# Ledger of designs, part 15: VHH binders against Protein FAM237B (FAM237B)

Target 1, 88 residues: Protein FAM237B (FAM237B), of Homo sapiens (Human) (a0a1b0gvd1)
Amino acid sequence: DFEFQKGVLASISPGITKDIDLQCWKACSLTLIDLKELKIEHNVDAFWNFMLFLQKSQRPGHYNVFLNIAQDFWDMYVDCLLSRSHGM
Key: E = the ipSAE of ESMFold2; O = the ipSAE of OpenDDE; V2 = 0.75 times the mean of E and O plus 0.25 times the DockQ between their complexes.

## First folded at step 15 (VHH; framework vhh_7yz9_2)

Design v2 (from u5 with V105I; at its last look DockQ between E and O 0.44; V2 from the best seeds 0.00; counts 0 for: SAP .68 > .668)
Fold by ESMFold2, look of step 15:
Structure v2 (fold): chain B 88 residues (1-88), chain A 121 residues (1-121)
Amino acid sequence: as target 1 above (88 residues)
Amino acid sequence: QWQLVESGGGLVQAGGSLRLSCTASGFTFSSYRMGWYRQTAGNEREWVAWIYTGGTTTYADSVKGRFTISRDNAKNTVYLQMNSLKPEDTAVYYCAAKTYVLGSITSYDYWGQGTPVTVSS
């Protein structure tokens, strides 16, 4: 559910545009599961459910983890958009 | 007012190791992904590694398994540990800082002046 996924980030950055590149979004989501060795199912919905859990958690450290992963995701995503290679 | 100052470059034998450092000032270091590029004469800069704000690391295929990037936010410093060096690693190494504003493609980018690394045969 892509609208759900966008909604997770929109709460901290309402300026996220509707021109989201789906391929880059999916690729960066899956890549972060691998690079951060997250212990979740290897699919895009699982990644964003995990992000929502961190975002909504009442435990103070969880929100900081959410923000860190969100920034890592966004940096990778924009690299993918602009250069079509987020590892450049 | 911002600065990125590289250090640790020099001459080293093939198979050897070298550790580069880059110390930042004049901006919020912890808000930026930090990275290294390298450049040889007559060629474009080549990406080497990133360490993201959240600690995620990525590497160019040519250096995977030999180079390790790390950061110390308390010291505003990013490091590149270079092991098993080859003559092909000879280049000027540049420190970079970059972040995108969440929700946009607006970026803030800073570059160091470079530190030369020579790997002798």
Scores: ipSAE 0.626, ipTM 0.836, lowest interface PAE 0.8, mean pLDDT 89
Fold by OpenDDE, look of step 15:
Structure v2 (fold): chain B 88 residues (1-88), chain A 121 residues (1-121)
Amino acid sequence: as target 1 above (88 residues)
Amino acid sequence: QWQLVESGGGLVQAGGSLRLSCTASGFTFSSYRMGWYRQTAGNEREWVAWIYTGGTTTYADSVKGRFTISRDNAKNTVYLQMNSLKPEDTAVYYCAAKTYVLGSITSYDYWGQGTPVTVSS
């Protein structure tokens, strides 16, 4: 459910309201699971469920972790789009 | 416009360590990533590592476990800690920054002049 996933980032990135590139979206989600060594299932839904968990958590520090991962995701996603646009 | 200035290169024996620094100056965009490339004479410039705005790092397979990229936002500096250096790590190392405007698919790339690293066997 990409609409659900977009909703997770909507509050921090207005650009997410645009149509997403599914290939870049999926690739970046999975890549971050590996790069951050997240202890979750290796699939896109698990990543965004985890992100939602962090976003809504009342535990100190979780929201900051959410923000950092969200920022990294957006940066990586934009990089992916730019790379594809330039044929790189 | 950003200017990137590298430092910390030099001669080191195999198994040794070096720490490269790259300091950025000039105007900044709201989001950017910074990282390192390296190049030897007659070869293509190869990517080494990136650090993203939120702190995630990624490395080329050839340097994983040996190199660590980090940054100090207060100093506008990115670092490359290079441990367990090998002769094949010999190259000119270039700092790179990629910036973009949030909500836009427009980016700008900046490069340093490079700092040489020589690893002797």
Scores: ipSAE 0.738, ipTM 0.870, lowest interface PAE 0.6, mean pLDDT 91
ESMFold2 (binder alone), look of step 15: mean pLDDT 80; pTM 0.804

Design v3 (from u5 with V105F; at its last look DockQ between E and O 0.62; V2 from the best seeds 0.00; counts 0 for: grease 25.5 > 24.2, SAP .722 > .668)
Fold by ESMFold2, look of step 15:
Structure v3 (fold): chain B 88 residues (1-88), chain A 121 residues (1-121)
Amino acid sequence: as target 1 above (88 residues)
Amino acid sequence: QWQLVESGGGLVQAGGSLRLSCTASGFTFSSYRMGWYRQTAGNEREWVAWIYTGGTTTYADSVKGRFTISRDNAKNTVYLQMNSLKPEDTAVYYCAAKTYVLGSFTSYDYWGQGTPVTVSS
């Protein structure tokens, strides 16, 4: 299901699927479940299924919530990558 | 041009409280995660807290439970409520704004001039 997970963001940023670090991807997904207190199972697939639900929802505001979480995820993910490259 | 202006610093006794404010202009405030760093003389700046565009908050272990970061997008302002202050919290506090372009490593970073906080015994 990792290709599914990358696909959720690909429609917003087609280049996002290059050079993915799975460790940072997993860690940031799980961290966001905790920090945003999401009412879902604590696993990566659950997080991205929730993201897909928001992305495809017809309810007003859900797409904005999706975009906000996606931006938070990306910021955390890039920080994770930089930390690993410097041994932090 | 862009600007971040901190205020609310000063002298406070240990155990006391202080609220810092940082007002932004010249960029789209709601598109940036906002944060606070602090620095003592001769040391590198230390991260304190972030509040992300979606409202997620993160804190350094040394301040968790005592400090609360919040933002008001209508006022282009981020706040740091500092409770139960200790002498080791003495530092110059800097406001920061940062974002990565989604799907990219391109970043935009802005810094304030700093506001001094002194916590005395």
Scores: ipSAE 0.524, ipTM 0.770, lowest interface PAE 1.1, mean pLDDT 88
Fold by OpenDDE, look of step 15:
Structure v3 (fold): chain B 88 residues (1-88), chain A 121 residues (1-121)
Amino acid sequence: as target 1 above (88 residues)
Amino acid sequence: QWQLVESGGGLVQAGGSLRLSCTASGFTFSSYRMGWYRQTAGNEREWVAWIYTGGTTTYADSVKGRFTISRDNAKNTVYLQMNSLKPEDTAVYYCAAKTYVLGSFTSYDYWGQGTPVTVSS
């Protein structure tokens, strides 16, 4: 459910409300699971459920972790889009 | 605009180590990635490593396990620690930065002038 996933980032990234590139979205989500060594299932839904968990958690530090991962996701996602648009 | 200045290049024997630095000055954005490319004469510039705003790092397969990218935000500097250097790592190394704002698709690219690295066999 990409609408759900987009909703997770909507509050901090209004630009994400536009149509997403599924290939870049999926690739970046999965890549971050590995690069951040997240202890979750290796699938896109698990990643964004985890992100939602962090976003809504009242535990100190979780929101900062959410923001950190969200920022990396956006940077990677934009890189992916721009690279593809330029044929790279 | 950002200005990027590389340093730390030089001559080193195979198996040796070098640490490159890239210091940025000028206008900055809240979201950016910084990294390194390298280029040899007659060849295209190849990507080496990125460090993203949130701290995530990525590496080209050819340097994984040997190179480490890091940054010091207080110094506006990105580093490339290069260990176990090989002759094929010989190149001019260029610092690069891409900046944008979170939620925006507008980006700006900046490049350094490059620092040469020579690895002798």
Scores: ipSAE 0.235, ipTM 0.640, lowest interface PAE 1.7, mean pLDDT 88
ESMFold2 (binder alone), look of step 15: mean pLDDT 83; pTM 0.826

Design v4 (from u5 with G54S; at its last look DockQ between E and O 0.12; V2 from the best seeds 0.00; counts 0 for: pae O 6.9 > 2, SAP .688 > .668, placed apart)
Fold by ESMFold2, look of step 15:
Structure v4 (fold): chain B 88 residues (1-88), chain A 121 residues (1-121)
Amino acid sequence: as target 1 above (88 residues)
Amino acid sequence: QWQLVESGGGLVQAGGSLRLSCTASGFTFSSYRMGWYRQTAGNEREWVAWIYTSGTTTYADSVKGRFTISRDNAKNTVYLQMNSLKPEDTAVYYCAAKTYVLGSVTSYDYWGQGTPVTVSS
């Protein structure tokens, strides 16, 4: 569910839900599963469920891991957006 | 003011190794993905590798399996271990720091001055 996925990041950047490129969003989510070798199903909802778990976890350090992965995702996502506008 | 200072470049024979270092100051190093680009005379800079804030790494196809990027946030330093060097790797190597503001396409980009690497046959 894309609305759920956007909601995970909206709590730390409320404007993020505007005009999202779904192709880049899906590609970057799946790519991070692979690159970080996450032990989850290889699908976009699984990635964002994992992110929500980190965000809501009470264990020290999990929120920082969430923030770092969110930044990784966003950097990759924007690179994808810009490459599509220049490569198309 | 921010600064990125590369070191470790030089002359090496094909098949050899070099380790590049880049030390940062004047910005929050741990909040930026760090990376390396390279440039040969008459050409545009070419991306080589990124290491992201969570430690995720990505590489250009031409260097996968031969180069390894790493970072030490305590020392504000990013490294590029370059193994199995080829004459085609000859270039000026530039350290880069880049982040996008979360939720935005606004970026902060910093560049080093470059360190030359020459790989001889």
Scores: ipSAE 0.749, ipTM 0.887, lowest interface PAE 0.6, mean pLDDT 91
Fold by OpenDDE, look of step 15:
Structure v4 (fold): chain B 88 residues (1-88), chain A 121 residues (1-121)
Amino acid sequence: as target 1 above (88 residues)
Amino acid sequence: QWQLVESGGGLVQAGGSLRLSCTASGFTFSSYRMGWYRQTAGNEREWVAWIYTSGTTTYADSVKGRFTISRDNAKNTVYLQMNSLKPEDTAVYYCAAKTYVLGSVTSYDYWGQGTPVTVSS
């Protein structure tokens, strides 16, 4: 559910438009699981459920982790779009 | 910093195949992606393919169905299997890598020196 996923990120990334690149979105989600060595299932839904968990958590430090990963996601997502545009 | 070294370039007839390799050495960040560009004289460097840390691959439209990118993480090596080569694939092929510092949003780009590929008619 992309609408759900976008909702998770919308609080810190107002630049998210309705029209997203599905391939880059999925790729970046999965890439971050590996890159950050997240102990979750290796799928897009698991990533965003984890992100939601961190975002809503009241535990100290969790929100900072959320922000860190979310910022990386956005940077990677934009990078993916730019990279693909060079090959188009 | 990473050093990227390409190999596998050469002369091949149209319809033939080549396999390029790019080996990274040196200080290693967490790699976000590794991939290939190509460039001909007088033209801009064009993107060819990426393979992401997750294993996800993406290709330029001009090479889809013909080229396959893969990686061996243990060897810090990325490969480009090029099949059904065409004269228009003639170029210097450059390996590229983007890495991230763990716990940071800071990224770094690395490039190889390039390996020439010539496809004759």
Scores: ipSAE 0.015, ipTM 0.287, lowest interface PAE 6.9, mean pLDDT 85
ESMFold2 (binder alone), look of step 15: mean pLDDT 80; pTM 0.804

Design v5 (from u5 with T99V; at its last look DockQ between E and O 0.50; V2 from the best seeds 0.00; counts 0 for: grease 26.3 > 24.2, SAP .749 > .668)
Fold by ESMFold2, look of step 15:
Structure v5 (fold): chain B 88 residues (1-88), chain A 121 residues (1-121)
Amino acid sequence: as target 1 above (88 residues)
Amino acid sequence: QWQLVESGGGLVQAGGSLRLSCTASGFTFSSYRMGWYRQTAGNEREWVAWIYTGGTTTYADSVKGRFTISRDNAKNTVYLQMNSLKPEDTAVYYCAAKVYVLGSVTSYDYWGQGTPVTVSS
C-alpha cells in the first residue's frame, strides 16, 4: 500500500510523507524497475518491498544501494511533479 | 569554487564518433546526477542524457542507442560517447549537474560553458 511505500523513505526524509503526487510516484517507481532491470514483479509495491529489503538488510553495501536508488527515485519524481504542475 | 568544464568537441564526419568529457570541481561530484544538453542557434537547449547518482541512465529518443553516458566518480568526470553521428547532432553540448534534496523540491543546478560539435555530411 501507499502508506507503506511512503514509510520506506520517511526514515531518511520525514517530510516526504506529506503532499505526494501519486501519479508521479507510481510512474517513477515502475520506470526504475525497467531502467535498473530489477528482477522483481513490475508493480509499485514490488519496487518498495525491494527498497525496504535493501534498507533493512545486514549485508554489506545494501544500505548504500538503497540510498542511491532513493536519490535516483526522488530526482525523477520531482522532475515529474514539476512537469505536471506546468503541463496540466 | 564551483565549476564544470567540458572538452572533446570538434569537427567530425557523419557516421563518426566523438567522446565528450566534463570535469567537475568545488562540489561532491558523486552526490549529483550528471547530464548533457545540446543547443543549436536560436533554439532552446535540448536534453540529451542523464546519469543519476545511483547509476541509472536515461536518454532522449533522438540519441537512444547511439549515445552512451557514463561517469567516473574518482575523476569527477562524466562522459558522453557519441557514435553514428549525424549532421542533426551538430550543436553546442553543455554539461549539467543537478540534484534535489531528498524529500524536497529544493534543487542545486550547474552548467558548463559548452563545447561545440560539428558533424559534416
Scores: ipSAE 0.648, ipTM 0.841, lowest interface PAE 0.8, mean pLDDT 89
Fold by OpenDDE, look of step 15:
Structure v5 (fold): chain B 88 residues (1-88), chain A 121 residues (1-121)
Amino acid sequence: as target 1 above (88 residues)
Amino acid sequence: QWQLVESGGGLVQAGGSLRLSCTASGFTFSSYRMGWYRQTAGNEREWVAWIYTGGTTTYADSVKGRFTISRDNAKNTVYLQMNSLKPEDTAVYYCAAKVYVLGSVTSYDYWGQGTPVTVSS
């Protein structure tokens, strides 16, 4: 559910309301699982469930982790779009 | 409007270590990635490592496990710790920054002048 996933990022990324590139979205989600060595299932739904968990958690530090990962996701997503548009 | 200045290059024996620094001036808070490329004469510039605004790091396969990219935001500096250096790591290393424009799918690229690294056998 991409609408759900977009909702997770909506609070920090105003541009998320735009149509997403499905390929870049999926690729970046999976890539972050690997780069951050997240102990979750290696699929897009697991990533965003994890993100939601962090966002809603009342444990100190979890929200900051959420913000950092969310920020990096958006940056990587933009990178993906730019690289495709530039033929790289 | 970012300016990047590299330092820390030099001559080192195989198996040795170096730490490169890249200091950014004219810095304004934004979404960005900063990192390193390297280039040898007659070859294309190859990507080495990135660090993103939120702290995620990524590396070329050729340097994974040996190089570590980090940052000190207070100093506006990105570091590349290079361990277990090999002769094939010899190159001019360039600091690079990509700054993302908030609310759009646009970016600006900035480069340093480069710092030479020579690894002898």
Scores: ipSAE 0.789, ipTM 0.898, lowest interface PAE 0.5, mean pLDDT 92
ESMFold2 (binder alone), look of step 15: mean pLDDT 80; pTM 0.795

## First folded at step 16 (VHH; framework vhh_7yz9_2)

Design w1 (from u1 with G54S; at its last look DockQ between E and O 0.82; V2 from the best seeds 0.62)
Fold by ESMFold2, look of step 16:
Structure w1 (fold): chain B 88 residues (1-88), chain A 121 residues (1-121)
Amino acid sequence: as target 1 above (88 residues)
Amino acid sequence: QWQLVESGGGLVQAGGSLRLSCTASGFTFSRYRMGWYRQTAGNEREWVAFIYTSGTTTYADSVKGRFTISRDNAKNTVYLQMNSLKPEDTAVYYCAAKTYVLGSVTSYDYWGQGTPVTVSS
């Protein structure tokens, strides 16, 4: 299911599919469910299914919401990566 | 060229309030996570709060419940409402716009010049 999750972002940033820290990926996915109070199951696959829904939606504005959440996720993820590498 | 201009700092008694503003130009404001940091002399800058492009907010524990960050994308402006101020909130407050390129650790960071806040006892 991780390959699916990476695939959601790879279509707009192909370089994203290597050297992923799974701990940070999981933590940031779950954190966004909480912070945005999404009405979905509290698990990582549910978050990325929601992201795929937004990405593929035909409703105006959904793709922009997808792009904003994707950028927010990535910003949180990289902060997580850098904090862990400095903490090790 | 990009610019971030803070305003709203000053001298205030403990228990008081201030509202900081930061107006951006020269970049696509709505695409950037906006934040506030603060710094006292001789110390590193300390993160205070972020507001993300989707509107999600995060806060340092030391300010949670007292400070509120918000943004108005139509005015290219981010705000920090600071309530119940304490002497330890005394610092220079910096506005920041921070993003990473999707798929990489390449960062684009823009900083304001800072607005001083003094909370007297």
Scores: ipSAE 0.690, ipTM 0.855, lowest interface PAE 0.7, mean pLDDT 90
Fold by OpenDDE, look of step 16:
Structure w1 (fold): chain B 88 residues (1-88), chain A 121 residues (1-121)
Amino acid sequence: as target 1 above (88 residues)
Amino acid sequence: QWQLVESGGGLVQAGGSLRLSCTASGFTFSRYRMGWYRQTAGNEREWVAFIYTSGTTTYADSVKGRFTISRDNAKNTVYLQMNSLKPEDTAVYYCAAKTYVLGSVTSYDYWGQGTPVTVSS
């Protein structure tokens, strides 16, 4: 459910209303699971459920972790978009 | 204004090590993804390693297991520890900072002047 996933980021960036490149979105989600060694299922839904968990958590530091991962995700996602657009 | 200054380049024998440093000023270092690129004459600049704002790292396949990127936000510095150097690692190494505006493809990018690394056989 990409609408749900977009919704997770939309709270911090209204610009996420753009159409999603599904390939880049999925790839970056999965890649971050590995790079950050997240203890979750290796699928896109699990990643964004985890992100939602962090976003809504009342535990100190979780929101900052959410923001950091969100920024990392977006950086990777845009890099992916641009690479594809340039034929790289 | 913004500035990235690389250092640590030089001549080293194959199998040797170097540690590059890149010190930033004039922008909020901690908000930027930092990376190292390298370029040889006549070729396109290629990425070597990135370290994201969260500290997550990624490496080009050609340097995995040999290079380590790290950052010290308190010092506004990003490092590239290069071990087991090979002649094919010879290049000018550039430090780069990038941040994308969330929800946009707009980015702010900064580049250093580069530091040369020569690995002899």
Scores: ipSAE 0.411, ipTM 0.769, lowest interface PAE 0.8, mean pLDDT 92
ESMFold2 (binder alone), look of step 16: mean pLDDT 80; pTM 0.809

Design w2 (from t3 with G54S; at its last look DockQ between E and O 0.83; V2 from the best seeds 0.56)
Fold by OpenDDE, look of step 16:
Structure w2 (fold): chain B 88 residues (1-88), chain A 121 residues (1-121)
Amino acid sequence: as target 1 above (88 residues)
Amino acid sequence: QWQLVESGGGLVQAGGSLRLSCTASGFTFSSYRMGWYRQTAGNEREWVAFIYTSGTTTYADSVKGRFTISRDNAKNTVYLQMNSLKPEDTAVYYCAAKTYVLGSVTSYDYWGQGTPVTVSS
């Protein structure tokens, strides 16, 4: 559910409600699973369920991890957008 | 007052090693993705390695297994350990800080002045 995925980030940035490039969104989600060696299923939904888990977790440090991954994701996502749009 | 200062460049023989450092000041270092780029005369700057805010790293294929990027947020420093250097690695190496505003394509980018690396055969 893409709307669910957007909702995870929307809580920290309303700007995320704008149109999303699905290809970049999916690609970056999956890439982060690999780069961070997350012990989750290798699919986009699993990634964002994991993100939601971190966001809502009461364990110390989990929210900071969420924010860091969210920033990483967004950085990668926008780079992807720019690469697609401008051939960068 | 944002500043990135690279150091550690120099001349090295093929197969040798160098460790580049980049010290940041004037901004919240831990909030930025840090990276290394390199550029040769007449060519565009190419990315070499990134280390994200979470510590996740990524490398260009040409340097994978040879280069290691790391960061020390307490020292506001990002490092590039370069092993098994090749003549093809000869370039000016630039440190960069980058971050996008969440939900926006707006970015803040900062570059160092560069440090030259020459690998002789």
Scores: ipSAE 0.430, ipTM 0.753, lowest interface PAE 0.8, mean pLDDT 92
Fold by ESMFold2, look of step 16:
Structure w2 (fold): chain B 88 residues (1-88), chain A 121 residues (1-121)
Amino acid sequence: as target 1 above (88 residues)
Amino acid sequence: QWQLVESGGGLVQAGGSLRLSCTASGFTFSSYRMGWYRQTAGNEREWVAFIYTSGTTTYADSVKGRFTISRDNAKNTVYLQMNSLKPEDTAVYYCAAKTYVLGSVTSYDYWGQGTPVTVSS
């Protein structure tokens, strides 16, 4: 559920109101599963369920990991977005 | 005032190795995705590698398996270990700090002055 996925970032992302490129969103989510070698199903919903778990965890170390992955995701996503807009 | 200073460039024979370093000051190093770019005369800078704040690394296809990026937040330093160098790796290598504001395409970016690398055949 894409609305669920956006909701995970909504509390810390003021720009969620911009149009979202679904291809870049999906690609970056799956790429982070691979790059971080996460032991979860290889699908976008699984990635964002993992992110929600980190965000809601009572362990401060988990929240810091959540923030780092969220920033990494956004950096990759914007690179993807701009490349699709300017690739030709 | 912020600063990024690259070092470690030079002349090396094809098949050889170099390690580049980039030391940062004047900003919160641990909060930035760090990377390396390279540029040949008359061309745009091309991306080589990023290391993210989480430690995740990404590489351009042309350098995968040969180059390794790493960071030491205690020393405010990012490294590029370049192995199995080829003549086409000849370029000026630039260190960069780049991150986007969450929810925005606005970036905060800092660039070094560059360190030249020449790989002879």
Scores: ipSAE 0.523, ipTM 0.769, lowest interface PAE 1.0, mean pLDDT 87
ESMFold2 (binder alone), look of step 16: mean pLDDT 80; pTM 0.807

Design w3 (from w1 with T99V V101T; at its last look DockQ between E and O 0.66; V2 from the best seeds 0.00; counts 0 for: pae E 3.4 > 2, unsure alone 64.2 < 65)
Fold by ESMFold2, look of step 16:
Formats: sequence, C-alpha cells, structure tokens
Structure w3 (fold): chain B 88 residues (1-88), chain A 121 residues (1-121)
Amino acid sequence: as target 1 above (88 residues)
Amino acid sequence: QWQLVESGGGLVQAGGSLRLSCTASGFTFSRYRMGWYRQTAGNEREWVAFIYTSGTTTYADSVKGRFTISRDNAKNTVYLQMNSLKPEDTAVYYCAAKVYTLGSVTSYDYWGQGTPVTVSS
C-alpha cells in the first residue's frame, strides 16, 4: 500500500511531493533492508511497517533510529530520481 | 563559515594506492551525507562514493571493489582509500556534503577546493 508508505514519511515532512517515483521508492526500500541488514521480510511493505514501528515506539532512541533511516532513504531516493531525470 | 579541505592527492604509479582525506569545519559534520566526486578538464564532476549519516556506503560501478569511503565523526573527517589505481582515475577529487530536506527534491552541495590525483602508466 503505497499511500500507507508515503504516510509514514509525511508525518515528519508534510510537504512530501505527490509526484513520487514508484520504481525508485521500491528499489530504495529494498536496498536499505539489505544495506542495513534489517531482520525483516524482504519486501517494501515490511520495510515501511518497520519504519512505522520505530516512529511510534515509546522506547528511547527508536525515534532517532527512525529519523536516521528516513534521511538515508530520502537521500538515496532523490539520487535515484535525479539519475532517472538525468537520463541523457 | 563552512569549510571542506581535501588532502592526500599526488602522483602515483598505476596499480598503486592513495588515501584522500577531507576535514570539515563550520557545520555539524555527523548530520550530513558526505561524498567524493572527481573531475577531468572539460567534463562534469563524476560521482565516486557516498557515505550516509548512518555509515551506509555506496559506490560508482567504476570504482566498486577498489575504493573505500569511510568517516570519522569525532575528527570531522571523510576518507577515500583508493587501491589498484588506473590512469583513468586521474582527476581532481572533490569532497562534498549533500543536503536533501525530507519531502523535497532540492539539494545543496558544499564543495572543497579539490585535491589533484595523477596516476601514471
């Protein structure tokens, strides 16, 4: 559910663009599971459910982990967008 | 008052190794993704490697397996270990900080002055 996934980030950045590239979104989500060796199912929904868990957790530090992963995701996602729009 | 200062460039034979350093000042170093780019005369700067705030690293295909980026947040320093150097690695290498705001596609690139690397055949 793509709207659910966008909602996770929109809670900390309400200005998120409506023109999200699904291919880059999916690729970056799956890549982060691998690069950070997350112990979750290897699919996009699992990644964003994990992110929501961190975001809503009352355990100290989980929100900071959420923010760090969210920033990494966004950096990778924007690089993906720029490389595709720079497909010259 | 942001500064990025590269060092460690020079002349090296093909097959050799070189370690570049980039020391940052005037900003909260640990908050930013850091990277290395390189540029030859008459061309656009080419991405080489990024190291993200979490420590996750990514590399251009042309350097994967030969170059290693790392960071030391306590020293505000990013390193690029370059092994198995080739003449085509000859370029001016630039340290960069990238800033993307969540939910925005706009970015701000902060650059050092560059450190030249020449790989002789």
Scores: ipSAE 0.180, ipTM 0.535, lowest interface PAE 3.4, mean pLDDT 83
Fold by OpenDDE, look of step 16:
Structure w3 (fold): chain B 88 residues (1-88), chain A 121 residues (1-121)
Amino acid sequence: as target 1 above (88 residues)
Amino acid sequence: QWQLVESGGGLVQAGGSLRLSCTASGFTFSRYRMGWYRQTAGNEREWVAFIYTSGTTTYADSVKGRFTISRDNAKNTVYLQMNSLKPEDTAVYYCAAKVYTLGSVTSYDYWGQGTPVTVSS
């Protein structure tokens, strides 16, 4: 559910309204699981459920972790889009 | 007046090590993804390693396990530790800062002048 996933980022990225490149979105989600060594299932849904968990968590530090991962995701996602657009 | 200045390049034998440095000025270093690229004459510049603002790192497959990127925000410096160097690592290495806009599919790069690395057999 990409609409759900977009909703997770919407609070920090209002520009997420444009259509999602599914390939880049999925690839970056999975890549971050590895790069961040997240202890979750290696699938896109698990990643975004985890992101939602962090976003809504009342535990100290979780929101900051959410922001860090969200920023990394966006940066990677934009890199992916631009690379594809340039034929790279 | 963003500026990136690379250093640390030189001649090294295969199997050797080098440590590149890139010092930034004119912008808030800690806010931007930093990375290293390399380029040989007649070829396109290829990415080598990135370090995001969070400290997350990623590497090209060709350098994984051999190169390590790191950053020191207090010194406005990004480093590339290159171990187990190979002749195919010979290139001019460029430091780059990438500006992203959260919520916008836009970015641009600022580049250093490059530092040459030559790995001999």
Scores: ipSAE 0.231, ipTM 0.626, lowest interface PAE 1.9, mean pLDDT 90
ESMFold2 (binder alone), look of step 16: mean pLDDT 79; pTM 0.793

